# VHH binders against o13800, part 10

Target 1, 230 residues: o13800
Amino acid sequence: MNQVTQFSGNSANLMLYWILKSYYSRFDRIMWIDTLGTFNPAALPLPCLEKTMLVRSFDAQGLKDAVDELESNLKSSEDQAYALCIDSFSNPIGLLMAQGNISFAHAFMMTLGRKCRILTRKFRLAVYLSTSLVYIKQLHLSKPALGNSWPFCLDHSYILEDQQHNKCLVHCNQSRKDLLGCSQLFLLLKGSFTHEYLTIDFYNGTPVSVSSKLHVSPSLYHSSTLNSPS
Key: E = the ipSAE of ESMFold2; O = the ipSAE of OpenDDE; V2 = 0.75 times the mean of E and O plus 0.25 times the DockQ between their complexes.

## First folded at step 4 (VHH)

Design a5 (framework vhh_sonelokimab_d1)
Fold by ESMFold2-Fast, scan of step 4:
Structure a5 (fold): chain B 230 residues (1-230), chain A 123 residues (1-123)
Amino acid sequence: as target 1 above (230 residues)
Amino acid sequence: DVQLVESGGGLVQPGGSLRLSCAASGRTFSSYAVGWFRQAPGKEREFIGAISGRGGSDYYAVSEKGRFTISRDNSKNTLYLQMNSLRPEDTAVYYCAAKEYFTAVSYSDYDYWGQGTLVTVSS
């Protein structure tokens, strides 16, 4: 709780489902902001869905209005634990950029991200974002979308790399030292976030197990495994 | 000012479908967020779903697992709730409600309410 966590990649949304499926009992209320129209209720158990409000937002203003609605809910129920999932955060920002005012879009994005971060510090709120990856040819590297200033709004950032046979490698891109131990995902890694990878098994589009592995090579692993809790 | 009138309620068998309508008079839907709520006997009023007045966001309770769909026809000033695969526990009075888009308050702080329409799911 009290953190902003980003997952980036084509399968980044699956981490949001896995977190809710595994830990929905820790939250009193959940808001899921769906910017793509792809929310899959079948991926979550009924007790989780009973706590969840789905918000479908297809533009940046709608995304901001949904976050403002969450803030109002937090103020009216200050002792409740909330989760906010945004799938995808980068999609409506990219649409706003495409409309031609890049400076406005960037300022809008940073203002919204900063607001989310402030809300996690003020209320019992955990924020989970999915974003796209962009390939940087100069560095032969894929990095999360939204530019170099965006990570300042984040406490944790993870990159998901799709593999064959319904597997995904998850590696830590950013983690704040003073928040280690207060993140529910910290229990999965039991080690360094900067040099460990998670392997997620998928079945019919839903994650069924997560294991952490030290990154040595594609064929060499030392792992700790956590099974789906239901 | 807006006035809301629900219609389409009635008796339906389990597994059946029903479409509720909410007609607005006074001002057009395009300036309001409009939504559906229900209240079963002995329970608190619960949120089902809403559509924003400025087209920015739609809000849904998910516990129905996609059985309910909300839609709006601004040309008719009418909000619809399509209910599929109905169960006895869906028995309730269904209310239509509206609020100004610029109010940054929770979905429960709606300004205008209809009188409600009863839906009974029984064999």
Scores: ipSAE 0.317, ipTM 0.629, lowest interface PAE 2.9, mean pLDDT 73

Design a6 (framework vhh_sonelokimab_d1)
Fold by ESMFold2-Fast, scan of step 4:
Structure a6 (fold): chain B 230 residues (1-230), chain A 123 residues (1-123)
Amino acid sequence: as target 1 above (230 residues)
Amino acid sequence: DVQLVESGGGLVQPGGSLRLSCAASGRTFSSYAVGWFRQAPGKEREFIGAIKGSGGTTYYAVSEKGRFTISRDNSKNTLYLQMNSLRPEDTAVYYCAAKEYFTAVSYSDYDYWGQGTLVTVSS
């Protein structure tokens, strides 16, 4: 809660749905910014939807305008708890970069990320965002989009790796260990000093269970995790 | 400054669809953020959604599970609400509203309101 959390990967958006489905009762209001046109209301219970405002915008300016709207609502609310979900954060920024002004796109991205971070410190706001992974051929690895300085705007960063049988391996890429007011969700998703992987089962587009595992060979992780009841 | 007139309401059976229109007169429509609200008897007014005048950014209350879509045609000075898979609980007076948009859309900031059009969903 009161943190900026990123999920990266092809199934990263499903973590946003899982968080809201599991924890919507902790929030008075929810803003979902949909930059892809893919928001699925069927994935969320009706009481959650009744708290949710959907903002649909396909460009970076619209994303900024929506965050400005959220800031206005936070300033005029009476200490209401807010969640902000952005699916996808990397899409409109990638479109700015594709237009040829990479320095402008980078500055825009960092300014917006910094604003979100400041809002989580000033108000009862949790920010959850999805980003894509980028395969870097020279390094022979995949990493979250948006470059090396972007993680400075994040409190938590998780990578989702698709597995067989509707399972997804979640790797902690970055986590603040000294958080105040963290939710049960952040406890489940926090990494260890060694390495910790979470396995999330998906059914009909919704995460249904979470399991965790420490693995001795991080570069060749293959999940064989036992599901945790309740 | 701007006058708004809703049309397209009426009686529809459950599962049916309706398209509401809101015709604007007066100032240039494209200068305004415009939206749809509804109010059932004895209930509070509900926000349905809004669209920014200068862009394609839309705002929706999603309790209707994606059954409603807002669009605008600035060349015709008209705002639309497409309603699909209607249910008895959608029965309400539907209002269009407009505001001059400088910074952010807010429920309380709408300056101009139509008189409403009644939608009844019943068999």
Scores: ipSAE 0.576, ipTM 0.793, lowest interface PAE 1.4, mean pLDDT 75

Design a7 (framework vhh_sonelokimab_d1)
Fold by ESMFold2-Fast, scan of step 4:
Structure a7 (fold): chain B 230 residues (1-230), chain A 123 residues (1-123)
Amino acid sequence: as target 1 above (230 residues)
Amino acid sequence: DVQLVESGGGLVQPGGSLRLSCAASGRTFSSYAVGWFRQAPGKEREFIGAISGSGGSTYYAISEKGRFTISRDNSKNTLYLQMNSLRPEDTAVYYCAAKEYFTAVSYSDYDYWGQGTLVTVSS
């Protein structure tokens, strides 16, 4: 736990559902901040939903209010393990930036991100957030939104690339060596929360088990091992 | 001090709808996070949902999501709970609660409580 993890891409929210579906038993409480109005309770098992608080945040101030609420709950938690899922982090920040004061919006974003990171260090908290990708025409590639300073708030960052036939390939973009190496991931089918990945299970940043269970035929895509940054 | 007074409870048929109101007096209403709780006969008090002082964030217990909607009108110092598709198991005393000095909401440590309003869902 105790990590801030970002997933970026059009299907990034599927990773948040997959994590909760797979690991909800490790959390005592879950807060899901929904900034898009798209939360799908049918995607999660009932025991997971019983631990989950749904927060609908309609702007950047609402997002901050929800994180402040989480901090209050953590301080009174009696050593409970918490998960925070934010779907999407980039949406309310992008709306704030569109209002014209880019410096204010950036400062707001960085302050909130640093707060989340500090909370993961002080409490039993894992933070998972989804964000958009920005296409860079000059380089013919996409990168996570929110600018050059934002990655300093993250322990891990993964990019999801849409593939043919409603499939998605997940790549490790950033991983802090002191916490976690990137796991080996395979294609997922969009809109399906029953399909499984080959994943390396981690405990205190070290792999303890490898699981593979593919409900689809072997893809034309090869699995890759995602390594810690040099 | 802040005073909270619930209203709108009553008898309703299964499948019906009901809107509860909570009128606040005292300090500036927009400074409080406010929420709804219920207590069925012989059971512990249960969180339904809450809304931040600005109205920018709403919090729901997932079991109630889709049937209940929370809103506030700071100009009228009033909190609302819209209840749809009511079931016999929704029979309970419904309470309004407020958290002082904070813009965020909390489901575990509310400072002020109303007296409650009874909702009975029966044929």
Scores: ipSAE 0.173, ipTM 0.577, lowest interface PAE 4.2, mean pLDDT 73

Design a8 (framework vhh_sonelokimab_d1; at its last look DockQ between E and O 0.48; V2 from the best seeds 0.00; counts 0 for: pae E 2.2 > 2)
Fold by OpenDDE, look of step 5:
Structure a8 (fold): chain B 230 residues (1-230), chain A 123 residues (1-123)
Amino acid sequence: as target 1 above (230 residues)
Amino acid sequence: DVQLVESGGGLVQPGGSLRLSCAASGRTFSSYAVGWFRQAPGKEREFIGAISGSGGSTYYALSEYGRFTISRDNSKNTLYLQMNSLRPEDTAVYYCAAKEYFTAVSYSDYDYWGQGTLVTVSS
């Protein structure tokens, strides 16, 4: 029997904040979907905030509404570059699962994920997702807390388990256990904007820095590496 | 057509709180995203926040995030704006607006507007 530990909650989302701080100039508009109410405006420069629409989505329906709104905006202004940040994607889904609505949760995730994927193909849209982690002790593996349907809905990469995809390099300078205890898993959808690599540095189980190299490409690829502290 | 009627405006001291209400006509309130705007004399109408039809998503102007809270009661066809820590610069006519299905952040996207309610913040 697999013992699974789920880590939930939002810490300072260094990765999403760093991405926006570093590359907000590439976007005309930014939508930040805050699922836990922990968004920190002080973490972003004013020019970034001026083009950021903050959305609080309380549940799955809310998340759907927000993405529908994004779609509407994209349709109304096709020439604009958009970034969508969801912090965190797993929260609404986890809520549904906790309520016993497992099938609906999976269906919802697939539908919404598919929509996001389609939008990244059709529009100048980058989608960045954070998610809680589920740690499987027996396997010493981590996965997004999104159930078993996640791989079927999105072309994605995430830390620890996506080395075979070779779409984006994510370097984690920490043990898996330390990562689980201190951070969210980062997911990037395939789209017009590509990340060559992301590096997340951890110190004693706490993320302390993020680095990335981004470029524009027709496709995204992801890979990850995990290093233990010496 | 949807009719919107704001209420709850008045005089309040700096640092005070005020709760505005917007009553909507019709039986399809939940089909509309609804939002709050304000316009001070000589200034452009500005977006405060909005809420999706289901109430599951709220949108805020970042400058007002944490200070203003938007909610709705679909059973009462009512939109609310809770304003805390009010400042003199918050003095304006506050408007309720509605748009079908989507929660827009631009006032030009809203189809229905109330007449507004005046909020004056002064010592």
Scores: ipSAE 0.353, ipTM 0.712, lowest interface PAE 1.1, mean pLDDT 73
Fold by ESMFold2-Fast, scan of step 4:
Formats: sequence, C-alpha cells, structure tokens
Structure a8 (fold): chain B 230 residues (1-230), chain A 123 residues (1-123)
Amino acid sequence: as target 1 above (230 residues)
Amino acid sequence: DVQLVESGGGLVQPGGSLRLSCAASGRTFSSYAVGWFRQAPGKEREFIGAISGSGGSTYYALSEYGRFTISRDNSKNTLYLQMNSLRPEDTAVYYCAAKEYFTAVSYSDYDYWGQGTLVTVSS
C-alpha cells in the first residue's frame, strides 16, 4: 500500500482491471471512479465486485467529491485496506482546462493529486489511475498527459503502447531513477480476460532476458534491481 | 426539510422487472443527493446506489450493477430505481433516502428517509 501508480495510453485501463483481478483479496474495499462511462463489470470476478463501489462522474468536481468520500471512509475505518482506481484521471482535468482558466485547472489537478498521495501515506490505500498520452509533434514523442509538474504526485508511472495482434507493450516511465527499472518491458494480451504478461528486459533495444509473468503487487515495494536474474 | 414516499413495490416472479419511485415534497429536490437502500428479512440495511443533486454523479454497490439503475427527474421531484432480472434474494423492503450536500454510502449519513416499499420476488 502507500503508493500512487499511473498507467498511460489507450489501453491503460487494462492494467487497472488486471491489478484488481489479480490482487482484490488484499483489499477490504475498492472504489472505482469511472469518468468515461466505460466500466466493464464482466472483466472482474464476483468477489471483487462485492467489495467495489462504482462512482460515475464526468467532471472534475465529481472526481474530487468521490475522493473526499473515500477520505471520509478511510478515516472511519483506518484498519481496512483500500484500493482506489480512477479511469481516467486526465479526462475530467482536460475538460476543466478547456474551460479557459488553465491556472485554476492546474491548481485543482495538483491539489487533488497531492491529496491522493497524502492519503496513501496516512492510510492503507493504493491508488491506480489511468491517463492519456499526448503526442508532441516538435519532439516526435508521446508522453503522459497533464504536464511537467504532475509526475511529482506519482510514485510510479508506466506507458502502454498498443502493438499488433491484440498485444500491448508496457514501459516503465518513472519508477526510481535506475536504468534497470526503466528498461523493463511487459507484453499484455489485449482482449484476453486472463490478461497474461511476459516480462522482457532490454538494453540498447536488444532483449537481454525474458522472465515469466510480471507480478505487480498493490504496494509495488519491489525494485527491478532487487529481482535481477543475472 | 424533505419528505419521501416510495411506491411501485409488489409481488413479481423471478426474472421479472420492477420500477420503484420515490416522490419528494418540501424543499427543491435538486438540492439533495438521494439514494436507495434495502433491508431483507433478518439482514442489515444495505446500500444499492445514489445520485447527486445535479444528477451528474452516480454511485453503485457493484454486487447489483447491471441489474439496477438509479435515475432522477428533478422536474417531477422523483427518484427512480429500475430493477431487472429479479431474484428471490432481492426480496426486501426498499427505502429511499436524502441528504443535503453530497452522496454518501453509509445510511447513518442520510437525513431523510421514506417509510419503505416491499418487493417480494416469488413464483
């Protein structure tokens, strides 16, 4: 527990489903905030759904209200383990920014992000959120939405790149400043309800090792440097 | 202050559908977040779902998601619960509840309650 983890890309939500499907037994309660209207209950087992409260809210105020409700629940039951999934965090913030007061929207975003981070430090809470990727034409690269200050609210950030044949490549974008952590790649089978992963380590674009399935715990305590096959 | 009256309960066969209504009187309905709760015989009262005053946010207990849908019509001061694919275990007294500012899951946080409407699912 105690960490804020971001997944970015068109298939970022698949990681949130995979984490809950794999680790729901570690949480006493789950809140899923759906800002897109795309939540799929069929993707999760019934025991997971029985612990889950679905919040559908399409604007930034509703997102904040849901987080405030979670905080109230955490304060009344401090011994319980909670998971918060937000799919998508960037959508309502982007809509708020489009309203013409970018400074207000940015302050709102950073305040909410800091609140989530503080809650993971005070309570048994793991936060998982999805964001979009933004293509920067001048630099010919894609990076997570929400600007340069947003990563300061995150403990971990992963980028998902869609591949052919219903596969998705997962890159570490932010997870400690060690070369091993950020060069590790994962293959996700899209459209598969099992959502199986293979871990592939790269150096200079060449695969140097292939490991069995990735096991991403809710707390993400482990570092890639601690589990080196070499 | 608001008063709530549930209606639409009754006897239905398994697999059937039922729409419950909750009529509000008193203050402007749109200023309240409203929700549905149920209590089965011999069991604790449980949360089903809630909707914000504007209708912009909905909250659902996912054990029933897909079978139950909450909605509101502020012009008619009415809250609805659409119940589909009913099962014998859905037999309960259904309550609507309201609070002034925002949605909450705990029944202890709701200020105003209806008297309840009985739903019996049996052949």
Scores: ipSAE 0.655, ipTM 0.817, lowest interface PAE 0.8, mean pLDDT 76
Fold by ESMFold2, look of step 5:
Formats: C-alpha cells, structure tokens, sequence
Structure a8 (fold): chain B 230 residues (1-230), chain A 123 residues (1-123)
C-alpha cells in the first residue's frame, strides 16, 4: 500500500469508495481531494469518516496546495499510515489544458504526479486516483486520459468497463512490477497482464464474480520486505 | 493581529439549520487560513474545517457526515459555517480561528481565536 494506483472510467470514483469501505482500518488518516464537488459521505462507514479529511479543490493550483498540505502532515506524523484519494485527478488538469498552454499543463501534471510517487516512497502513504477515459478515434479505442508520459508516475493502472446494475469489469492496464515480499492492497484484484477481469458489485463490497484464478496464501497479508524510510 | 467575532448561534430544533458568521478585523483577512472548531461540554475542542486564504480549497473533518459547509468572503472579512440537519450531539460552543498563510491549514496550532458562539440543538 505504498504505491500510486489509478482507476479510469465512468465508475472510477465508486472504486475509490469501495477501497475505503473495505480497507479503512489499515490507515490512520485519510485525505480525500474532491475536484468535482461530488463526494458522498453516506457511501462510507462512520469509523472511516472519522479519520477522513475532505478537501474541495476545483482547479489545478488547489490540487497542488492540497498535496503540499498532505506532505506537511506526513512530515509531522511519519509513524502513521495515510491514504490519499483524488476524485478526479484528470478534471483539474483538463481545465488547465483548456486555457491554451498545453505544455505548461503537462509539466504541471508530471511534476505533481512525480511528487505523489516520491511521497509514497518516503512515507507510509497509498495514493488512489480517478481519471477519465479518452476515445482515440484513429485507433477506435479508449485509453486513460493525460497522455503517454503520465503512466510513468503510476505503479498500477486499472480500467473500469461499466456493466448493468452498478457493476463493472476491472482489468489491469499497467502494473509496474511485483516486489519481493511487498504487500499490496489489490493482490486479490491482480491478474495477469492480459485479458483477465474482475467483476465487482460496489454495493456488496466484494467481487460477485472473478474472471481469473487467483490463489492467495494467508501469510501474504502479513508479509512486507521492501521499504524506504528516506 | 486579527480579531475574530462569531455570531449566529442559538437554539435550534433537531433537523434544523444554522449559519454561523465570523467577522474578522485587523490585518488583511486574505493573509490567513481560517477555520471552525467546536467544544462540547466536558470534551476537548475539535476541528470542523478550514478554508485557505484565497478561498480556493476547503478542508473538512468528516465526522459530521458532510452536513457542514465552510465559505469565506474576503471583501467582507467574513468566514461562514453553514450547518444543516442538526442533531443534539452538535450542541457545542463554536469557535472561529485563524493562522498564518505559510503553515498547513489543518491539524496545526491556530494563532488567533474568537470568543465562541453557543449552538444548542434540542426539542
């Protein structure tokens, strides 16, 4: 859980709620950055809300300021485990790009993404981002937004493809590497890098079906061999 | 220095709404991050939320289940707390506080405090 994970698609925010509903007990503090004004506290249990700081920031500078605040909090509480959820990361960047200077917006985005990844290496921090999908007409394909350089800031990327009745298919678009003895929040969601999918019912809190086989040892949840205190 | 005066407290029925105001005087209001705290009888003062000097980002502790909204009007040197769906456990003295722009807006010591305004929620 010391990684940057992206979820892309129309239901990406529901995955963020699912993660917190399922795993909030593993974090001492949670920061939720809401860039759309759509956060729904009724989706989370009271013990989760009691450790959550909601930040409403509607432009790129506000998003940066919230991450800077998180860094300050991490430096003063290095023994605590934090989660950062950003819903959505792509919206404020898209608004900045619409102002006409795409090179500046891209540099701003990459600087912020690299900051988040550095923080997950220096502190006990997990970062979860929601982003939109962009249709590429020439390829007849939807891909995560934010361009070809953005994935270098991510450890994992998952694409959500909507189903009926508030379900979606979740497939791994990118997984940087599997570190020896490292515990990850989504080990049960990991499949291969090809064609494997997991169907999740967001209201049930656990998968209703699994399109791939995954065997997980009970000891996996207790193993951790790589960390960086610096 | 900045001086802070809260107003708008009072008696309200469960399920009701109140809007608290915090009038600031002294240095330029936009130089400060400002926030709301409350203290129920016999309890420690707790953080409700804060807003940056520019007003571009607002921060909320979510123990109140998203029922509260913070805003500021720098032209009037005023901070607001809109409270909806009030419950008896919201009964407390509500405080406005301010701190220097160069520190984090949450979880750090605030430099300036108002005297507080009492909110009582009962039928």
Amino acid sequence: as target 1 above (230 residues)
Amino acid sequence: DVQLVESGGGLVQPGGSLRLSCAASGRTFSSYAVGWFRQAPGKEREFIGAISGSGGSTYYALSEYGRFTISRDNSKNTLYLQMNSLRPEDTAVYYCAAKEYFTAVSYSDYDYWGQGTLVTVSS
Scores: ipSAE 0.398, ipTM 0.705, lowest interface PAE 2.2, mean pLDDT 75
ESMFold2 (binder alone), look of step 5: mean pLDDT 78; pTM 0.802

Design a9 (framework vhh_sonelokimab_d1)
Fold by ESMFold2-Fast, scan of step 4:
Structure a9 (fold): chain B 230 residues (1-230), chain A 123 residues (1-123)
Amino acid sequence: as target 1 above (230 residues)
Amino acid sequence: DVQLVESGGGLVQPGGSLRLSCAASGRTFSSYAVGWFRQAPGKEREFIGAISGSGGSTFYAISEKGRFTISRDNSKNTLYLQMNSLRPEDTAVYYCAAKEYFTAVSYSDYDYWGQGTLVTVSS
């Protein structure tokens, strides 16, 4: 709750489905912004779908329109808990960059990201974003479209690495310690993420199991306080 | 300040299709978010979908299951609803509605309404 969380990777959108499937009862209303046309209602239970407004956003202006509509809803019902899912956040921004609007696209992205973060501080709102690392690289950017400033819009950022046998490794690259409102996800993400990772097993595209492994950093190999898996 | 007039309703067989139109008067149509609602006899008015002023975002209640598509043509000041695979349960008066793009109101608080057009799905 009250956080902006980003998931990056080929399977990043599956985390948004998992969060809603697991925690939809904590939200009074859900807005799903679909920028790819790939939303799959079969992945979510009916009670979750009944709380969900599907927004299809065709471009960056459409994405802004959708966030402005969310702000209007939050102001009209400020005591309700809202979730915002954006799948994919990077797609409309990448389209602006591909059209030769790189500086405008960056400014647009940062303005929208800051707005989302401000809304999570002002209202009972959780924001979940998916991004594609391959899509950003395909635009031949010298650095990610999200850039060095983008992490300041995020409370949490995770990378999903595809593994063999329908498994996905979840690695934390940015986290705030006082995450509240999503106790199951918080429990799974608890600990030192530089020395721990989560593996999510998928079956027919849905998460079926999660396991935690202690990953030893190379910097600890010459330390007398090296932490080992127990 | 905007007036809306629906058209295209009528009798259609189950499984058929209809395209409803909503003509807006006024030179500021693109500044309005516009949508479609329906009301069956003895039922409350139900939201179908809406489209932002720019046309860049389309809003749907997930229960519509992809049978209905909303679109707009700002050059013609017209809103459309394409309805496919119609069922007897779709029988209702269909309304178009608009809200000020610059007002701080929820998507369900529309300011301007058309008179409605009747759609009957029957054999």
Scores: ipSAE 0.385, ipTM 0.699, lowest interface PAE 2.5, mean pLDDT 72

Design c1 (framework vhh_sonelokimab_d1)
Fold by ESMFold2-Fast, scan of step 4:
Structure c1 (fold): chain B 230 residues (1-230), chain A 123 residues (1-123)
Amino acid sequence: as target 1 above (230 residues)
Amino acid sequence: DVQLVESGGGLVQPGGSLRLSCAASGRTFSSYAVGWFRQAPGKEREFIGAISGSGGSTYYAVSEKGRFTISRDNSKNTLYLQMNSLRPEDTAVYYCAAKEYFTAVFYSDYDYWGQGTLVTVSS
C-alpha cells in the first residue's frame, strides 16, 4: 500500500492482473486506466470487477483527467483503500513526445508522476504502472522508457524479460526500502552480492506459477572504498 | 441547462441485445460528460459508464464483463448504450445523466438526469 510500482516489458501488463487477482480483497475501489484498448475483464474475478472502474484514455490529457478524478474521489472517501492501475503509462506519453514538443511532454509526465506519488503518501492508495522497455544499442541493454528523471517518481521498478516456452524472467531494477536491503544480505554473506530472480510461467497469457532463484555475483575487485570518486 | 430523454427500453429475452439512446437538448451537448446509471427494484442506483464531452475517454463499471459499450454522437446530441448478452439481473430502469466534467467528482453527483427507460429481461 502507499507505493508507486512500475513493471516494464512486453508482459508487464500481466503483472497488474496478477496483483489484482492476488490482492483485490485489500482494496475497496480500483481504477484501471487503459491507454491501449486491451483491458481483459475475463482475466479478473467477478468480486474484483465489481469494485473496478475502467477508464479508457488514449492521450496524455485523458490520462491526467482520470488521475485528477481519482484525486477528487480520494478526497471524498478518505477512509477507503484504492488501487490505481495504468496500462500503459508510456504509450500516451510516447505519443505526446512524437508530436515534437519533448520538453512539454517530459514536464507533463513528471508532473503526473509526482502527483501519483504524492497521492500515495496522502491517501490509502497503491499505484501500479506498466511501461515499455527501450533498447540502448551502444550498451546492449534494455531499460524502462520515460528517461532519466522518471525513476524518482517510483518506489519500485521491475523489469520483465521474455524467455522461451511461455516463461518470463523478472528482476528488480529499483527499490526504495530503507530497512532491509542488499547491504544487509551482503554483510551476512561476507562480501557476496546476491540477486533474486523470479521466473514466472505463463499459460494463455496468465501467470500460473512463480519460482525464485538466488544468484550470487562475485566481486570483480575488492569492494573497500568503492564509493570514492575517481 | 440540459434536458435528457431516454429511449430504446423494452422487453427482451435472456441473451438478447438492446441499444438505448439518450437525446439531449438545451446547452451545448459536447461541453458535458454524460453517462448511464441503472436502478433495479429495491436496490440503489448504480453506475454503468460515462463518456467525456469529446468522446475521447470512456469510463466503465466492469462488473458486467464488458457486455456494455457507451458511445456518443455530438452532431445528433445523442448518447448511446449498447447492451449485449442481457441477463435477468440487468432488469432495471436505465437513466442518462450529464455533468460539467471538470468541476465535479466523477463517481459523485451528476447535474442533470433523464426520467429513465425500463429494460426488462425475461423469458
Scores: ipSAE 0.282, ipTM 0.650, lowest interface PAE 2.9, mean pLDDT 73

Design c10 (framework vhh_sonelokimab_d1)
Fold by ESMFold2-Fast, scan of step 4:
Structure c10 (fold): chain B 230 residues (1-230), chain A 121 residues (1-121)
Amino acid sequence: as target 1 above (230 residues)
Amino acid sequence: DVQLVESGGGLVQPGGSLRLSCAASGRTFSSYAVGWFRQAPGKEREFIGAISGSGGSTYYAVSEKGRFTISRDNSKNTLYLQMNSLRPEDTAVYYCAAKYRAVLYSDYDYWGQGTLVTVSS
């Protein structure tokens, strides 16, 4: 909770569903901002859906309006725990950038990102973003969209790499100090200089299992990551 | 200040479609977020969805599940609710409501009189 977490990749939105399915009981209210028209209510349990407000915003101004509306609700109910899911954050910003004024789009994006970050510090709010990956041919690599300044608005950033046979490898791209909540689970799965990955099994777009893959001796981690957060 | 008048309600068969309209009068309609609510007999009023003044954002209660679509035409000062694949449980009086800036769940300032939708065979 209280952090801004980004997931990047073709299956990044499935992490948002997984988080809500796993941790919806920690939140009093959930806002899902759908910028693609792809929200799938069948992926979430009914008690989670009863807490969820779906916002469809297909442009950058609409996305900002929804965040402003969330801020108003947070101020009226400042002791409640909120989750904000944005699927996809990069889509409306990318459309704004494509309109030719890159400096305006960049300023808009950074202002909105800083606002989300400030809201997580002032209120009991967790923010989860999905974004696309951009392939850079010169460097033969893929990176999260939105440029080099955007990561400063994030506490955590994870990249989802599609694997064969309906599996997805999740690896950490950026992680800051974590004090609690859903993002702490991913932080605990990645040690310094270890190749710890989450694999997600899918069935019709719904995560059915999550497993971890470790490339280090388990003697250093045995019994430390398996305790219930109860 | 804004006044709202709903129209388009009536009797439809299960699986049918209806489009409800809400005509607004008053200045600066585009400055108001407008929404749809419904109330079935003996039940509390429930939020269906809303649309921002510019039309750039639409807000839906999860219960819409893609069957309902909200749109607006600011040149005609009109709000629409397109309802598809109607079910008997959609039977209710449908209200439109306006607020200078919408809050997600409630607290709208101006309300119409309502239009009855009956889904029955």
Scores: ipSAE 0.259, ipTM 0.628, lowest interface PAE 2.7, mean pLDDT 74

Design c11 (framework vhh_sonelokimab_d1)
Fold by ESMFold2-Fast, scan of step 4:
Parts: C-alpha cells; structure tokens; sequence
Structure c11 (fold): chain B 230 residues (1-230), chain A 122 residues (1-122)
C-alpha cells in the first residue's frame, strides 16, 4: 500500500479491477482516471462503486488536472485512505509526444510520475497504473511503454502475458523498497477476474525458489482419446 | 466570484431527452471546475458530474455516466448537461455549482445556482 504500481500488457486494466474488487474496503475514496472511455462499472461491487469518482481525461493536461485535484483533496483530508487508478497512463502521454516537442512531453510525464510517487509517501494513497507494452525486435522481448527513465517513478512493475485457455500470467518486472528479492506471479482467468498467485524468490535476477499461496489444480486426464491429439 | 443561473428545466415524458444550461456571470469562469447536482423530494443532494476549467477532464458519479453528458463552452461562459433516456426517478431540482481548484463529489462547492426543476411524467 502507499506505493506506485504499474501493470503492462493487453490485459493490464484487469489487474486494476481485481485490486479494487479485492481491497476496496481498505480505501475511503477511489479516483479512477479513464483515458480511453472503457471503464466498466459492472466489474466492481456496488460498495466499491459508491466510493469511486470516475474521471474521463481527454489529454495529458486533463490527466494532470485530475492528479492536482486529488492532491488538493489529500491535503484537506489527510486521515482518509485513497486509491488512484489510471487506465491507461501511456495513452495520453503517447498522444502528447505525437503532437510535437518530445522533450516537453517527456518532462511532463516525469513531473507527473514524480508527483504521484511523492503523494504516496506523504499521504495515505496507493497508485495503480495500466500501460501498454512495446515489442523490441532486436532484443526479442516486450517492455513497458514510456522509455528508460519512467521506471524510476515506480515502486512495482508487473507484465501481463496472455496464455492459452483464456488465461493470463502476471509476472514481476520490478519490485522496490524492502521487497527486493521477492516477486509475485499471478494467474488470471480472462473475463471473470478470478486469480491465483505464486511467489517467486530471486537472486541476481534468477529465480531461486517458487512457492504457491493458492493451490492450482491442473487437468489430469482427457475424457476421450479421440479428443486428445498429440 | 461567479454567479450561476440554471435554465432548460421542464416537463418531459419518460424516455425523452433534455438539455440543461448553466450561465455564469463574473470573471474567471475558465478557472473554476463546475458541476451538476440534483435533489429529489425527500432525498439528499446527489452529485451527477463535473468538468475541469479547461474541459480536459470530466467527472461522473458512476450511476449517471451512461445517460448524462457534461460539457462547457468557456467562450459563452456556459455549462451544459445533456440528459437522455429520462425516467420518472430523474425528477428533481437540478443545480449547477462551481469550485475553484477541485471538482470531485467529496469536495465542498463554493458557488451554487438556484436550481431548475425537471419533472419526468407522462
């Protein structure tokens, strides 16, 4: 809690819904900034929706204005616990970059990200961001959008990897603070917000041990040999 | 300081549409976040939505987002609420309100209009 967490990938927004569905009782107020017009109220329980302010931001300035308004409220009600969800953070920044001065866009992005991080240190605020992934052919890998300096604004970064059978793996790309050496792997069932998670410990970036907090039951048998191709 | 005057209320049939206007007088309308509230007989005042000074962000109570749209025209010092698919339970006095620096429903608004009555009935 009280940290900036990013989820990246095609299904990154599902993690924001899952967090609110699972932990909304910890927050007194929730601000959801929707930059794509895709917010789905049916995905959240009614008690959660009653605490939620939906902000539709059309551009980068609108996104900054919403964060500034949140800061004003945090200062006037320091005893309240807040969650800030931004879906998608990368969209309005990408549009700003396309409009011209890349140096200005980058400075704007980093200033806003730093502000979010500072607010989590000063107030009872948790920040959750969704961003896109960018595929890099030379390295044969996908990385979160927004460039090499952006991760310095984050405490945690997770990548969502689409899997077969309507499932998605969530793996840790970055974890800071006193959580160094601990990674959490999440398994999502698309369309239902069901989750399973594993904790992976690592040393020098290499997995050392895997443990499960929730039991995963794999399929043991196929019902017919005619339907079991190999 | 800003003064707000609502207009556009009246009688409308269920399923109909109505557009409310809120005219602002005074200086610095574009520096205010402005929003819409309603109060039905015997109920508490309910937040509907708000819009930032620049128009770059809109804020909605989740229950109203699908049927109501808020917009502003700073060149005309006017705030609008487009209401579609109206139901009898939308019958209320509708108020516009302004606040410097914030527009969220958990904040107090500094300036209020007198309200305009909307009645949804056959």
Amino acid sequence: as target 1 above (230 residues)
Amino acid sequence: DVQLVESGGGLVQPGGSLRLSCAASGRTFSSYAVGWFRQAPGKEREFIGAISGSGGSTYYAVSEKGRFTISRDNSKNTLYLQMNSLRPEDTAVYYCAADRYTAVFWSEYDYWGQGTLVTVSS
Scores: ipSAE 0.339, ipTM 0.702, lowest interface PAE 2.7, mean pLDDT 74

